# Designs tried in a protein design chat: VHH binders against Gliding motility regulatory protein (frzE). Part 19

Target 1, 240 residues: Gliding motility regulatory protein (frzE), of Myxococcus xanthus (p18769r270to509)
Amino acid sequence: DISNEVREQLDRVESDLHMLRDDAFRFVRRNDDGINTLHGNLAKMADHVAEARLVPLSTVFDAFPRAVREMSRTQGKEVDLVIENADIGVDRSMLGDVRDALVHLLRNSVDHGVESPDTRQQLGKPLNGRIRIRVRVDGDMLHIEVEDDGRGIDPERLRQAAISKRLINAVQAAALSEREAIELIFRPGFSTRDQVSELSGRGVGMDVVKRKVETLGGSVGVSSRIGRGSTITLRLPQSL
Key: E = the ipSAE of ESMFold2; O = the ipSAE of ESMFold2 at other seeds; V2 = 0.75 times the mean of E and O plus 0.25 times the DockQ between their complexes.

## First folded at step 8 (VHH; framework vhh_8fcz_2)

Design r17 (at its last look DockQ between E and O 0.61; V2 from the best seeds 0.00; counts 0 for: pae O 3.9 > 2, unsure alone 63.8 < 65, grease 29.9 > 24.2)
Fold by ESMFold2, look of step 8:
Structure r17 (fold): chain B 240 residues (1-240), chain A 124 residues (1-124)
Amino acid sequence: as target 1 above (240 residues)
Amino acid sequence: QVQLVESGGGLVQPGGSLRLSCAASGFTFSYYEMNWVRQPPGKGLEWVSGISYTGSYTTYADSVEGRFTIIRDNDKKMVYLQMTSLKTEDTAVYYCAKDLSTYYDSGSDAFDVEGQGTQVTVSS
């Protein structure tokens, strides 16, 4: 038998091929395991670096009580500021953006949102207005809420301002829900004022704040009820 | 007394550069958005640029975007306008002003222009 010799050699070749196959699978598996381990370790290192970059929001919020007192005095108003969870951290690179957005909101609440003591007395409200800043973390997102107990945002005035500025016509304005009308504050250059000139409605508005927050990967929301107050919510990644 | 003192203007050739300065006093500077406005010869005021409380947000008129940069220094109570690629149409008296845009009640936006301004003249 010649046929038997060929069969034996084929059996040996088959065995060798099985061993080579098994070695190749083991090599691929070990490299895959090693790559997964490296990815895991790199992810942990990135997390530690991100946490080291976090700065407590108190570093910027600590100036706000004094700022609100000065703003209130200038406007002849009485306003209390309450800040909750300022120990929560945020990426240092976002601190200036957060500070500027919040000062803008505080000025609007003091200057235009919270009523004078005489008006609050007529409305049956506590004479001292209140602004509350609340911070919380939900997953990897910060939520910063700025709430006042002032006059609220009037959706009808927003509709009228949008008509006056020719952003929408009267039919379109009437079709907006109250929530949709309030969101007009995010339109570029929008103001609730009755007239617009080359000079009017410019500067830093909520459209600029919203654009910046969205560039950082976040969002801006508004909730308001006329006579009861307004809440602006900034949602930002805690770290970049 | 609220005071805003502008400086740094002058005569410049087209394509040139200037840096305007505004020194603020008499109010808490960091609590206000700051703006540059200008008055071309024989015309009314025209808004140029605005900057938020710490400087993280800036805005520009279409006619100057890409050429002008607004900067503020709250420690020194200064606001600046870095002007490049100047054109003859940029000729004007430049003023700095404080302002607040609002999303509450109806009313006119108003700039609080209090200084004498600084003259910028762009000509060959």
Scores: ipSAE 0.296, ipTM 0.666, lowest interface PAE 3.8, mean pLDDT 82
Fold by ESMFold2 at other seeds, look of step 8:
Structure r17 (fold): chain B 240 residues (1-240), chain A 124 residues (1-124)
Amino acid sequence: as target 1 above (240 residues)
Amino acid sequence: QVQLVESGGGLVQPGGSLRLSCAASGFTFSYYEMNWVRQPPGKGLEWVSGISYTGSYTTYADSVEGRFTIIRDNDKKMVYLQMTSLKTEDTAVYYCAKDLSTYYDSGSDAFDVEGQGTQVTVSS
């Protein structure tokens, strides 16, 4: 009988198709496993390359104690520098930018933040001012905090300066919170000179430092208390 | 004793180029941001350009951006201003200065202009 032969051929074809389907599924899964393994190995290699590019921040920070002593001597001040976690690394390509930002912050703390010894004595503060640099890593972000125990930043003076420099009007200034007023230091044009000179733009200020840090994928923050001191925080990707 | 000695100025035609130099002494040069400022005839000081402590950041006034380049050499205690595409409006006495800007005193700034300056005159 012919109908039985056709049926047996169809059964054979169906069995072959099932086996082919199963083989194809196994092939796809084996390739997926191999691709996932290669992906995992490449990710591990990329992590190792990123770690190898890191250079300890001590390569930047080792010069800072001497720099702070020289800045302090020039200003007739006594300032101690404390550095924490200098062994933490950063991408080598960022060292110059980090150094320049930190020297700027140290210069400001010594020159303008920390009071003279006579003033500190009158205020009941320790004769030696203190600047602390703290480094930590949070995920792939490096945090560098530069803190001084000086006079702090006065938000009302910042509001008034911004009005006089025509960066904001009196209504805008009054609407600023204390935090927002302190952040005026990052605004382009904030450090403009005496009105008789009318200088548009100016040298390297905190607005330039912030822009450079942001170009590197980071951010800059400020926190301050009058009479207690100021903290500038740099956040940067540890590796680019 | 802080000294800033400017040189390299002169008479040049519009479209020309000059390179100004500033030799610094009497202070730890690498601990200061450096600037060029200029004084056009009959006018007050105008900020031109600034450069960070190691030179990683540079800034320029809108009127000179793209035409002037500031450079520093901390080993030689020198700062330079490479000027190109000069215009008659660039005529001025050029001074280099230390930047003493701060965010503590509400942004009150003073440039430490110590030198005699160098005259740049752009005319046909």
Scores: ipSAE 0.293, ipTM 0.675, lowest interface PAE 3.9, mean pLDDT 82
ESMFold2 (binder alone), look of step 8: mean pLDDT 78; pTM 0.795

Design r18 (at its last look DockQ between E and O 0.49; V2 from the best seeds 0.00; counts 0 for: pae O 3.8 > 2, unsure alone 61.2 < 65, grease 28.2 > 24.2)
Fold by ESMFold2, look of step 8:
Structure r18 (fold): chain B 240 residues (1-240), chain A 125 residues (1-125)
Amino acid sequence: as target 1 above (240 residues)
Amino acid sequence: QVQLVESGGGLVQPGGSLRLSCAASGFTFSYYEMNWVRQPPGKGLEWVSGISYTGSYTTYADSVEGRFTIIRDNDKKMVYLQMTSLKTEDTAVYYCAKDLSTSYYDTGSDAFDVEGQGTQVTVSS
């Protein structure tokens, strides 16, 4: 009867081993499920925190039609402003930076970019100039485009101005492509605080705007065609 | 119609402090960058500091950076220049000015026109 007893003990051991295996598997599965749940909850919490900080760009943009109207009247021009997707949000901490950058761009477009009504008529353009602000989100990056249908930025005038301001010499200027010449607007010396020749054209320039945007983790771009207009693009993280 | 009224100047010893004020009227204040410029005795105008529309950007001449602070209050239509650690070379008539920026469309320099009478700052031992 010894043979039967050994077999029963072996059966009991096997049963216990199966139970232990099943218990271990359930433990690992529950732990893995808990980790997955934690990852999901953390991601959801991060989304909620990021959304709580966002404020619609309309809080900034709603004042712009009036501002453009007043700027236009001061310059004797007719300029229409079109704003698209202002319901998109941005981190509250960036509102002032965005506002000041965009006002700067709007003033440049109205004061200097959009031609006088007489000039626009002679060029076969609509009498009213147009400025368009477009907002979109691509991943975690906010893109704000400010486009006008004015005279465009003349790369040759920028080369000559950079030579005159002693930022570059004539050889360096000639070596710049048109795109590179247009980007001279971002050079510190182009509208510098450091060089004063009996006080000429000082203040906040595109170099300061670009530096601020880059400090926020973004970038600034420019594209332009003579006679057709210019687009300045601000790219910013939607949340900090 | 545009009026800029500077005040707050005076006689100060080296190392002292002053706060200049500029009251603006006759234009929509918040649509303009504001600047301080100064004219030392027997010299031309010299740009000192600038501030953007809501104040998010400020700029300073190298000679005053770290010592001067520009501030604006759009509700009161005021711009201020807080000056500290004053030096004898800061002696000048100080003026505020609206919008001295060079446009990226227009590469010419704009001539500065004095709008107000300025305020005299004299730093002497």
Scores: ipSAE 0.397, ipTM 0.733, lowest interface PAE 2.7, mean pLDDT 83
Fold by ESMFold2 at other seeds, look of step 8:
Structure r18 (fold): chain B 240 residues (1-240), chain A 125 residues (1-125)
Amino acid sequence: as target 1 above (240 residues)
Amino acid sequence: QVQLVESGGGLVQPGGSLRLSCAASGFTFSYYEMNWVRQPPGKGLEWVSGISYTGSYTTYADSVEGRFTIIRDNDKKMVYLQMTSLKTEDTAVYYCAKDLSTSYYDTGSDAFDVEGQGTQVTVSS
């Protein structure tokens, strides 16, 4: 009969639809596997490109011994520079930022941190001051430490400077630990002259250096002991 | 002997542009941050802009940010100030300067001294 013929055609259509559905699911599953493989291969290619962009820090550091010698001569000081692990690479796009930050730190150490030979003798220190640059890699981050053995940072002078610049009041200053007081060198406004003064504004200070490093995805730290010296640590991604 | 020679000033109408130049000699130029300062008529010196050793860091006074650009060329020992959208308030003698700090990480007072003769910028109708 007609009803039996229609039912047989419906059975065939149903079977064909089930096969099409199964084929479609297999197709989607294969594409998901392919997408995961593509993601993995793209990640490997990105790693290779990042490695190819790295340039040794020695391209920046090789000029530093001569620079420190010239700075020292100008200031009547004797300063030795020691550089460790300069063969470690950094993304080429960051070379200028790293060079400028490090020259700033070296100038601070030579010009203002390391004492004159006569003063060092009176303090019982070696006549030659020492600046050490150490580089290491921790994961995807470079750590560049610049250490001097000079006068160190006096936290009480920093508290008083911050009060006079109206960044904090005396109660707030007294509540700062020595570590917190030393970190005032990074605070926005610490290097800024009073707004009403005839000479307002500032050049490049540690707050500007810190902001640039943070824009690159890094951070800046400081440690210091009065009479013993200071260490500034730059943490930067090795590649962008 | 440090020498800084400014040039490029002149008379310009509001909204106009000028480019100031500063030629440096007598010191190792690439070892110093460079700055522009200005002295408006009847007023004291005010800092305008600064640029780091290679130029990777630049800073500007609030009154000029977005309008002025500082540039340096260490090979030619030159620093420039590109000024646009000039206002009558920008009228001043402009000086370039090096070395704005005399203390370890700014823990003391800063001293400022101009070494050059400056260049006059006059913005008027």
Scores: ipSAE 0.286, ipTM 0.668, lowest interface PAE 3.8, mean pLDDT 83
ESMFold2 (binder alone), look of step 8: mean pLDDT 77; pTM 0.780

Design r20 (from q3 with S31Y; at its last look DockQ between E and O 0.54; V2 from the best seeds 0.00; counts 0 for: pae O 2.9 > 2, unsure alone 61.4 < 65, grease 30.6 > 24.2, SAP .701 > .668)
Fold by ESMFold2, look of step 8:
Order: sequence, then C-alpha cells, then structure tokens
Structure r20 (fold): chain B 240 residues (1-240), chain A 127 residues (1-127)
Amino acid sequence: as target 1 above (240 residues)
Amino acid sequence: QVQLVESGGGLVQPGGSLRLSCAASGFTFSYYEMNWVRQPPGKGLEWVSGISYTGSYTTYADSVEGRFTIIRDNDKKMVYLQMTSLKTEDTAVYYCAKDLSTYYYDTSGPSDAFDVEGQGTQVTVSS
C-alpha cells in the first residue's frame, strides 16, 4: 500500500529530526562548558597580571620619616612616625595619588593635630607626638590608616568653620550629630582656617582627596576623639 | 628664608596666552601644596588655582577652569600657570603662595593671616 509507505517515510523523517535536535543540544552544551572554562582561565590570568604589577608601599613611605622630621622641626615639635606593613603592594598607577593624599594627612597631623611639647606636657601626654600609618588588605581592598595622638577633631569648630564658609547655615549646623559634623571635613571649600577676604583657603582639601579616592573605586573615613587623636582611613582597590 | 619669585607676565590681547613661572627657595618645596592667587586692579586677592605635592590633584576657580593649567616641577622647584583664552577680567597681579593649606584641626598655627611673599607678576589683557 502507497499510503503506508508515505507514513513510514514521515516516521523516519521525524526520527531523524529528533536525533538532529539531540545533537544540536549536545553541541550547545559543550560550547557553553568551554566558554565557562575560558572565562575562568582568563580571570585567573588577569589576577596573575594584576599581582605582577604591584609595588610595595615602601617605595612611597620611605621618604615619610624624613618628611615628618622636617615638618616637625619647622613647627618646633617632636613627632615620631611608625609605619606598619609597608611591604604590602599596590598597583603602581596609584602611587602618586596615595603619596599626595598621605602627605596632606601627615602635614595636617604635624602642623595642626599634634600639640606643642609644652601643651602635651600639661596634658600628661608623651612629649613626642606620634603618627602611625597602618596598612592592611581585606579582600581586594587596601586599608591605609593614618592615626595621630594629637588634639583630635572638634565637631563644634567644624560647625563654626562651615557656617563661616557659608557651606551650611546655623540651623543646619545645629542639626548635625558629632559624627556628621566631623564629616564636614569632606565638604568642598572646607577648612578651619579663618577666611581672609574672598580668599577661602582653597587648594587641596579633604574633598579633593576623597573625590580622587572615590574615582579609584575606594572610600575615605574619619574617626576622632577630642584630646586623644584622629584616624583617617583610605580604602583603595589593591589593583585597578 | 622663604622666597617665591614670580615672572612671565606681560601685555596680551584678549584670546592670547601667557605662561607664568614661580621660582621657590628656602623651604622644602615638595612638602607644600602650591597655589596661584591674583589681585585685579582696585580689588582684593582672589584664589586662582592649586596643585598638590606631586601634582596628582589640581583645582581651579570657576572663572578660570578650562582656560588655565597649573603645573609644578619639584626637581626645579618651579610652579607654572599656563593661561590661554585670556580675558580682560584676567588682568591682575599674579602671585604664587605656599601658605594656603586647608586644615581641619582646632588650632591657630601656622598663621591664619595671608600675606603675599613675592612681588608678583603683572598680567594685562587689553586691546
């Protein structure tokens, strides 16, 4: 019979189509597995290249003890600098940014944070002030902490400076918590330096430092206790 | 003793260019942010531009951003101000300064008062 032969041919075609579908599925599966393997291997290679580009932070920090001594002498102060874990590496492309941020912090600590020897004696503090730089890695992020044992950051002085600079009004200033007031150091144009005429004491402030750190994918934090000192923390990716 | 010597000023037409220089001595140059300030005729001092210790950060007054470029050379102890697209409003005596650092501690030293160190250099933009 002719009709039975046509039906058998259609059954064969259907069976062949099912086999082709199965072959196509296996093909896609194998390609997907291979792509995932390549992505994994490329990620490992990228990590190895990033690690090879790291340079020790000591290449930046080695000049800091001399810098702190010279800044201290100019201010008539004695300040010791302690650096911990400078052997930790960072992408070389960030060295200039890290150096300039840290010099800004060191200058603030020596010139304005650490008290005069006479004042330190009256407060029962060691005559030598201390600045400590600590580096640690947490995941793929560097944490660089710069701590001094000076006068600390006074939230009320920051409120008043921000009012004087017209960054906030008195009502806004009164509403800030102490922690929020300390964060004023990151406002554009901020300084406790008194304003002279239109000259605002601009230049590089913590707002510029924070902005640069953030463009590198990091963050900046501050903590302080009046009379006990301050800590500024830079958090940066170890590799870019 | 601290010394800042400005040079490179002159008379230029609007739209013109000048490059100011500042030679520094008597202090450790790389430990200071450097700035340019200017004094227009009959007016007070106004801040123009600032540059960080190695030059990683630069800042500019709104009135000059995009037209002026601050540069430093720590090996030569020099600060420069490259000025382009000059306007008559840019006419002023220009000074460089090292004592404009911002700070966030409650203290009265170094002096909060600003005084110019050098003689400045005159820039005059006119037809």
Scores: ipSAE 0.615, ipTM 0.821, lowest interface PAE 1.5, mean pLDDT 85
Fold by ESMFold2 at other seeds, look of step 8:
Structure r20 (fold): chain B 240 residues (1-240), chain A 127 residues (1-127)
Amino acid sequence: as target 1 above (240 residues)
Amino acid sequence: QVQLVESGGGLVQPGGSLRLSCAASGFTFSYYEMNWVRQPPGKGLEWVSGISYTGSYTTYADSVEGRFTIIRDNDKKMVYLQMTSLKTEDTAVYYCAKDLSTYYYDTSGPSDAFDVEGQGTQVTVSS
C-alpha cells in the first residue's frame, strides 16, 4: 500500500527528530554544567586573590599596648589594654586609616574617658582603667570595637557644647533624644572644649574619622552609659 | 619640653608657592595630630590645616583647600605645609601646633587655651 509507505517514512522522520531533540538537550545540559563549574572555580579564585591582599590587624595593634602605657603615664593614670582577635585581616590599603582612627579613639579614652585613680576609687571602680579592642567579621564586614570603662559620654554636656558652638539652639538641643545627643560627636566642628577661640573644634575629629570610614564603604557607631563607659564601633569592608 | 620650630617662610608674588617646615621635639610626636595655624597682620589666630597621627586624614580650612597640602614625616618628626597659588590674604605668620584635637568626653580635660609654642615663620604675599 503506497499510503502505508508514506506513513512509515513519516514515522521514521518523527523518530529521528525526537532523537535529535534529545541529543540537543543533553548537549546543552552538559554545557550548562561545565559553565557552572567554571563559574564556581572563577569565584573561588577571586576569593583567594582577595584573601591574599589581607594583612593581620596585629601589624597595627602590636604597638598599642606601649602607646597606651605612654599616654597613661602622661596623664597620671593606670590603664590596661586588652586586644581580642588581632589575627583577623584587613585590606592592606586600609591599615593607615584604621591605625589613625584607633589612635584617636585610644587618645580620647585615656585622656578624657578613663578617670584618674583617685576618682575611680571614689566611684568604687577598679583603680586600673580598661580599654578593650575587639575585632570580628560579620559577612564581608569587619567590626572593630573600642570600649573603655570610663565616665561615659554625657548627653547633656554634648548638648551644651553643641549650643556653644552654634550648631543647634537650646530648643533643638532639648528636643534631642539621648542617642541623638551622643551622635553630636560626629558633627563637623564639634568638641566638648569650651569655645575660647576660633581654633576650638578644628583639626581631626570624629567627623573626619567618620567621613573617611564612610568613603571606604563603612560606618561608625557609638554606644555609651554614663559612669560605665563607652564603645566606638568601626565597620569596614574587610576587602576593597 | 615641647618645642616646635617653624621655617621656610618668605616673600613671594601672588600665584607663587612656598613649602613650610616644622621640626618637633619634646613629646611623642606620632601620638598627636599636628596642625598649621596662622596670624594675619592685626588679626587673631586662624586654623589652616590638620593631619592625623600617620597622615591618613587631612583637613583644610575652606580658604586654603585645593591650594595647600599638609604632610608629616614621623621618622623625622617633621610637619610640612606645601602652599601653592598664594594670595595676598595668605600673608601671615604661620605656626605649627600640637594637639588641637577634638574630644567627646566632658570638659574635665586640659584647657583649650592655645599658646604659640614656636616663633613662627613669616609668609608675605605681595607684588
Scores: ipSAE 0.487, ipTM 0.761, lowest interface PAE 2.2, mean pLDDT 84
ESMFold2 (binder alone), look of step 8: mean pLDDT 76; pTM 0.770
ESMFold2, look of step 10: ipSAE 0.368; ipTM 0.697
ESMFold2 (binder alone), look of step 10: mean pLDDT 77; pTM 0.778
ESMFold2 at other seeds, look of step 10: ipSAE 0.466; ipTM 0.751
ESMFold2, look of step 11: ipSAE 0.419; ipTM 0.736
ESMFold2 (binder alone), look of step 11: mean pLDDT 77; pTM 0.776
ESMFold2 at other seeds, look of step 11: ipSAE 0.412; ipTM 0.722

## First folded at step 10 (VHH; framework vhh_8fcz_2)

Design s1 (at its last look DockQ between E and O 0.60; V2 from the best seeds 0.00; counts 0 for: pae O 4.7 > 2, unsure alone 62.0 < 65, grease 29.7 > 24.2, SAP .695 > .668)
Fold by ESMFold2, look of step 10:
Structure s1 (fold): chain B 240 residues (1-240), chain A 125 residues (1-125)
Amino acid sequence: as target 1 above (240 residues)
Amino acid sequence: QVQLVESGGGLVQPGGSLRLSCAASGFTFSYYEMNWVRQPPGKGLEWVSGISYTGSYTYYADSVEGRFTIIRDNDKKMVYLQMTSLKTEDTAVYYCAKDLSTYYYDSSGDAFDVEGQGTQVTVSS
């Protein structure tokens, strides 16, 4: 009879141990579920705050038609500006940087990209040049494209400029593809602030624009074809 | 007609401070980068500093970085150069300049043309 009592107590202990184990696992799962729920709710709240900080790009773009008209008059050109999707928003803290970058791109297009009316007529192009700013969102990234129908970027002139500025040597320049040569505009020192005593070419350049955009977590791209024009693409996080 | 009028120069001792001003008219000021250049006695023009359209980017020659600050006020159409810790090597006529930007289409920037009379800064003794 004593052996039956011991067996019963051992069975109870075993059952109690299984129950404690199950309770412990259930406790861990409840905590994991609670942490996951909290994590999800915090992510939702962060998204709502980020969306509330967005300001339409129209606050930057609305001044551009007048700016392009005035730049065009100074250059004796006629340039039309088309802006698409300006209601898309960006973090308010980036507006100044976006404005500065875009003014630089517009000046490039009007002053140096779009040809004179006489030249455009010789080339069979519409006398009015065209600049198009397009905005889109891809995931959490904002894409701003500035496109013109001007002369396009000449990769050989960029190779020669980079050689003369001692950024690369002739062997390195010859090894660049056309795409790589065009991207020389982003190289540090291509804006001649450091190594040339001549005053021309000092100031804002694409290396500065790229550096600022990258500091904001973005990137800058270029696409161009001689005779057809160029597109500069700014990729920026929509919110910081 | 573009007009740039520099002022604020003078005689100052080494280590001193001076603030130059440039009043701009005849163009839409906020659409152009602005710069300061200088011409030391008997030498050619040297670039000193530049500032982007809204002031988000500022740039300095190595010889003045940390000592000079460029500022613009687009509402008043003014550019300033705050100079501190002045050295005798800073002696020069200072000019403000419209737009010395580097442009990617032709791999060159606009040539600098002196528009104003400049303002003399003399650091001696």
Scores: ipSAE 0.223, ipTM 0.615, lowest interface PAE 3.9, mean pLDDT 82
Fold by ESMFold2 at other seeds, look of step 10:
Structure s1 (fold): chain B 240 residues (1-240), chain A 125 residues (1-125)
Amino acid sequence: as target 1 above (240 residues)
Amino acid sequence: QVQLVESGGGLVQPGGSLRLSCAASGFTFSYYEMNWVRQPPGKGLEWVSGISYTGSYTYYADSVEGRFTIIRDNDKKMVYLQMTSLKTEDTAVYYCAKDLSTYYYDSSGDAFDVEGQGTQVTVSS
């Protein structure tokens, strides 16, 4: 019978097609496992390369005690600097940006944050001001805190400065909380002098520091208490 | 004790180039932003350019952007101003200056400490 022969042939072809399909799926399954293993090994290699690129923050921080002494002498102040965990590393490509930011913060603390000795005596504070740099790692993020025990950031003076620089109007300024007012230091243009008849210029401002840190995947925070001091916190990825 | 010694000025034709130098002493150079300011004949001081502590950020007045380049060398305690495409309006005495103040405790803004004698740049046919 001829039609039975054809049906038998079709059954064999169908069986072969099922086997081929099963083989194809098994091949894809094996490749998925191999790809996952390769991804895991590549991740480990990337971690090793990133670790090898880290440079201790002490390479930047070791110059800071001398810097603070010289800044303090110029201002007629006495300021102690305490540095914690300088052995923690950061990507070498970020050292210049970290140094620029930290020198800016130290200058602010010594020049304007820490009060004159006469003022500190009147306030019942130790005559020696204090600046503390603390470093820690949380996950992939490096946290650098720069704290002083100075006068603190005055939110009302910041509101008034922002109005004067035409960054906000009086209604907007009055609506800001104290926390929001302190964050005005990050506004673009806050650091720029705008008068042509006087010396005008652009320098390192917290807006520039914040922009650079955010471009690197980090953040900048500020915390301050009038009469008690201020803390600026830089959060940066440890590796790029 | 602070000394800033400017040099490299001179007479140049419009479209020409000059490089100004500033040698710093008497302070820890790398802990200050450095700036160039200029004083055109019979006018007040005008800010030209600035550079951050390590050079990571540079800043320029609108009138010179694209034509002037500021550079610092903290090891040699030098700041430079590379000037190109000079115009007659660039004629001035050029001074380098260090900053004096901060941006967030007293909100006074930047101040500049001009202490050198400057260097004369004259752009004339």
Scores: ipSAE 0.147, ipTM 0.583, lowest interface PAE 4.7, mean pLDDT 81
ESMFold2 (binder alone), look of step 10: mean pLDDT 78; pTM 0.803

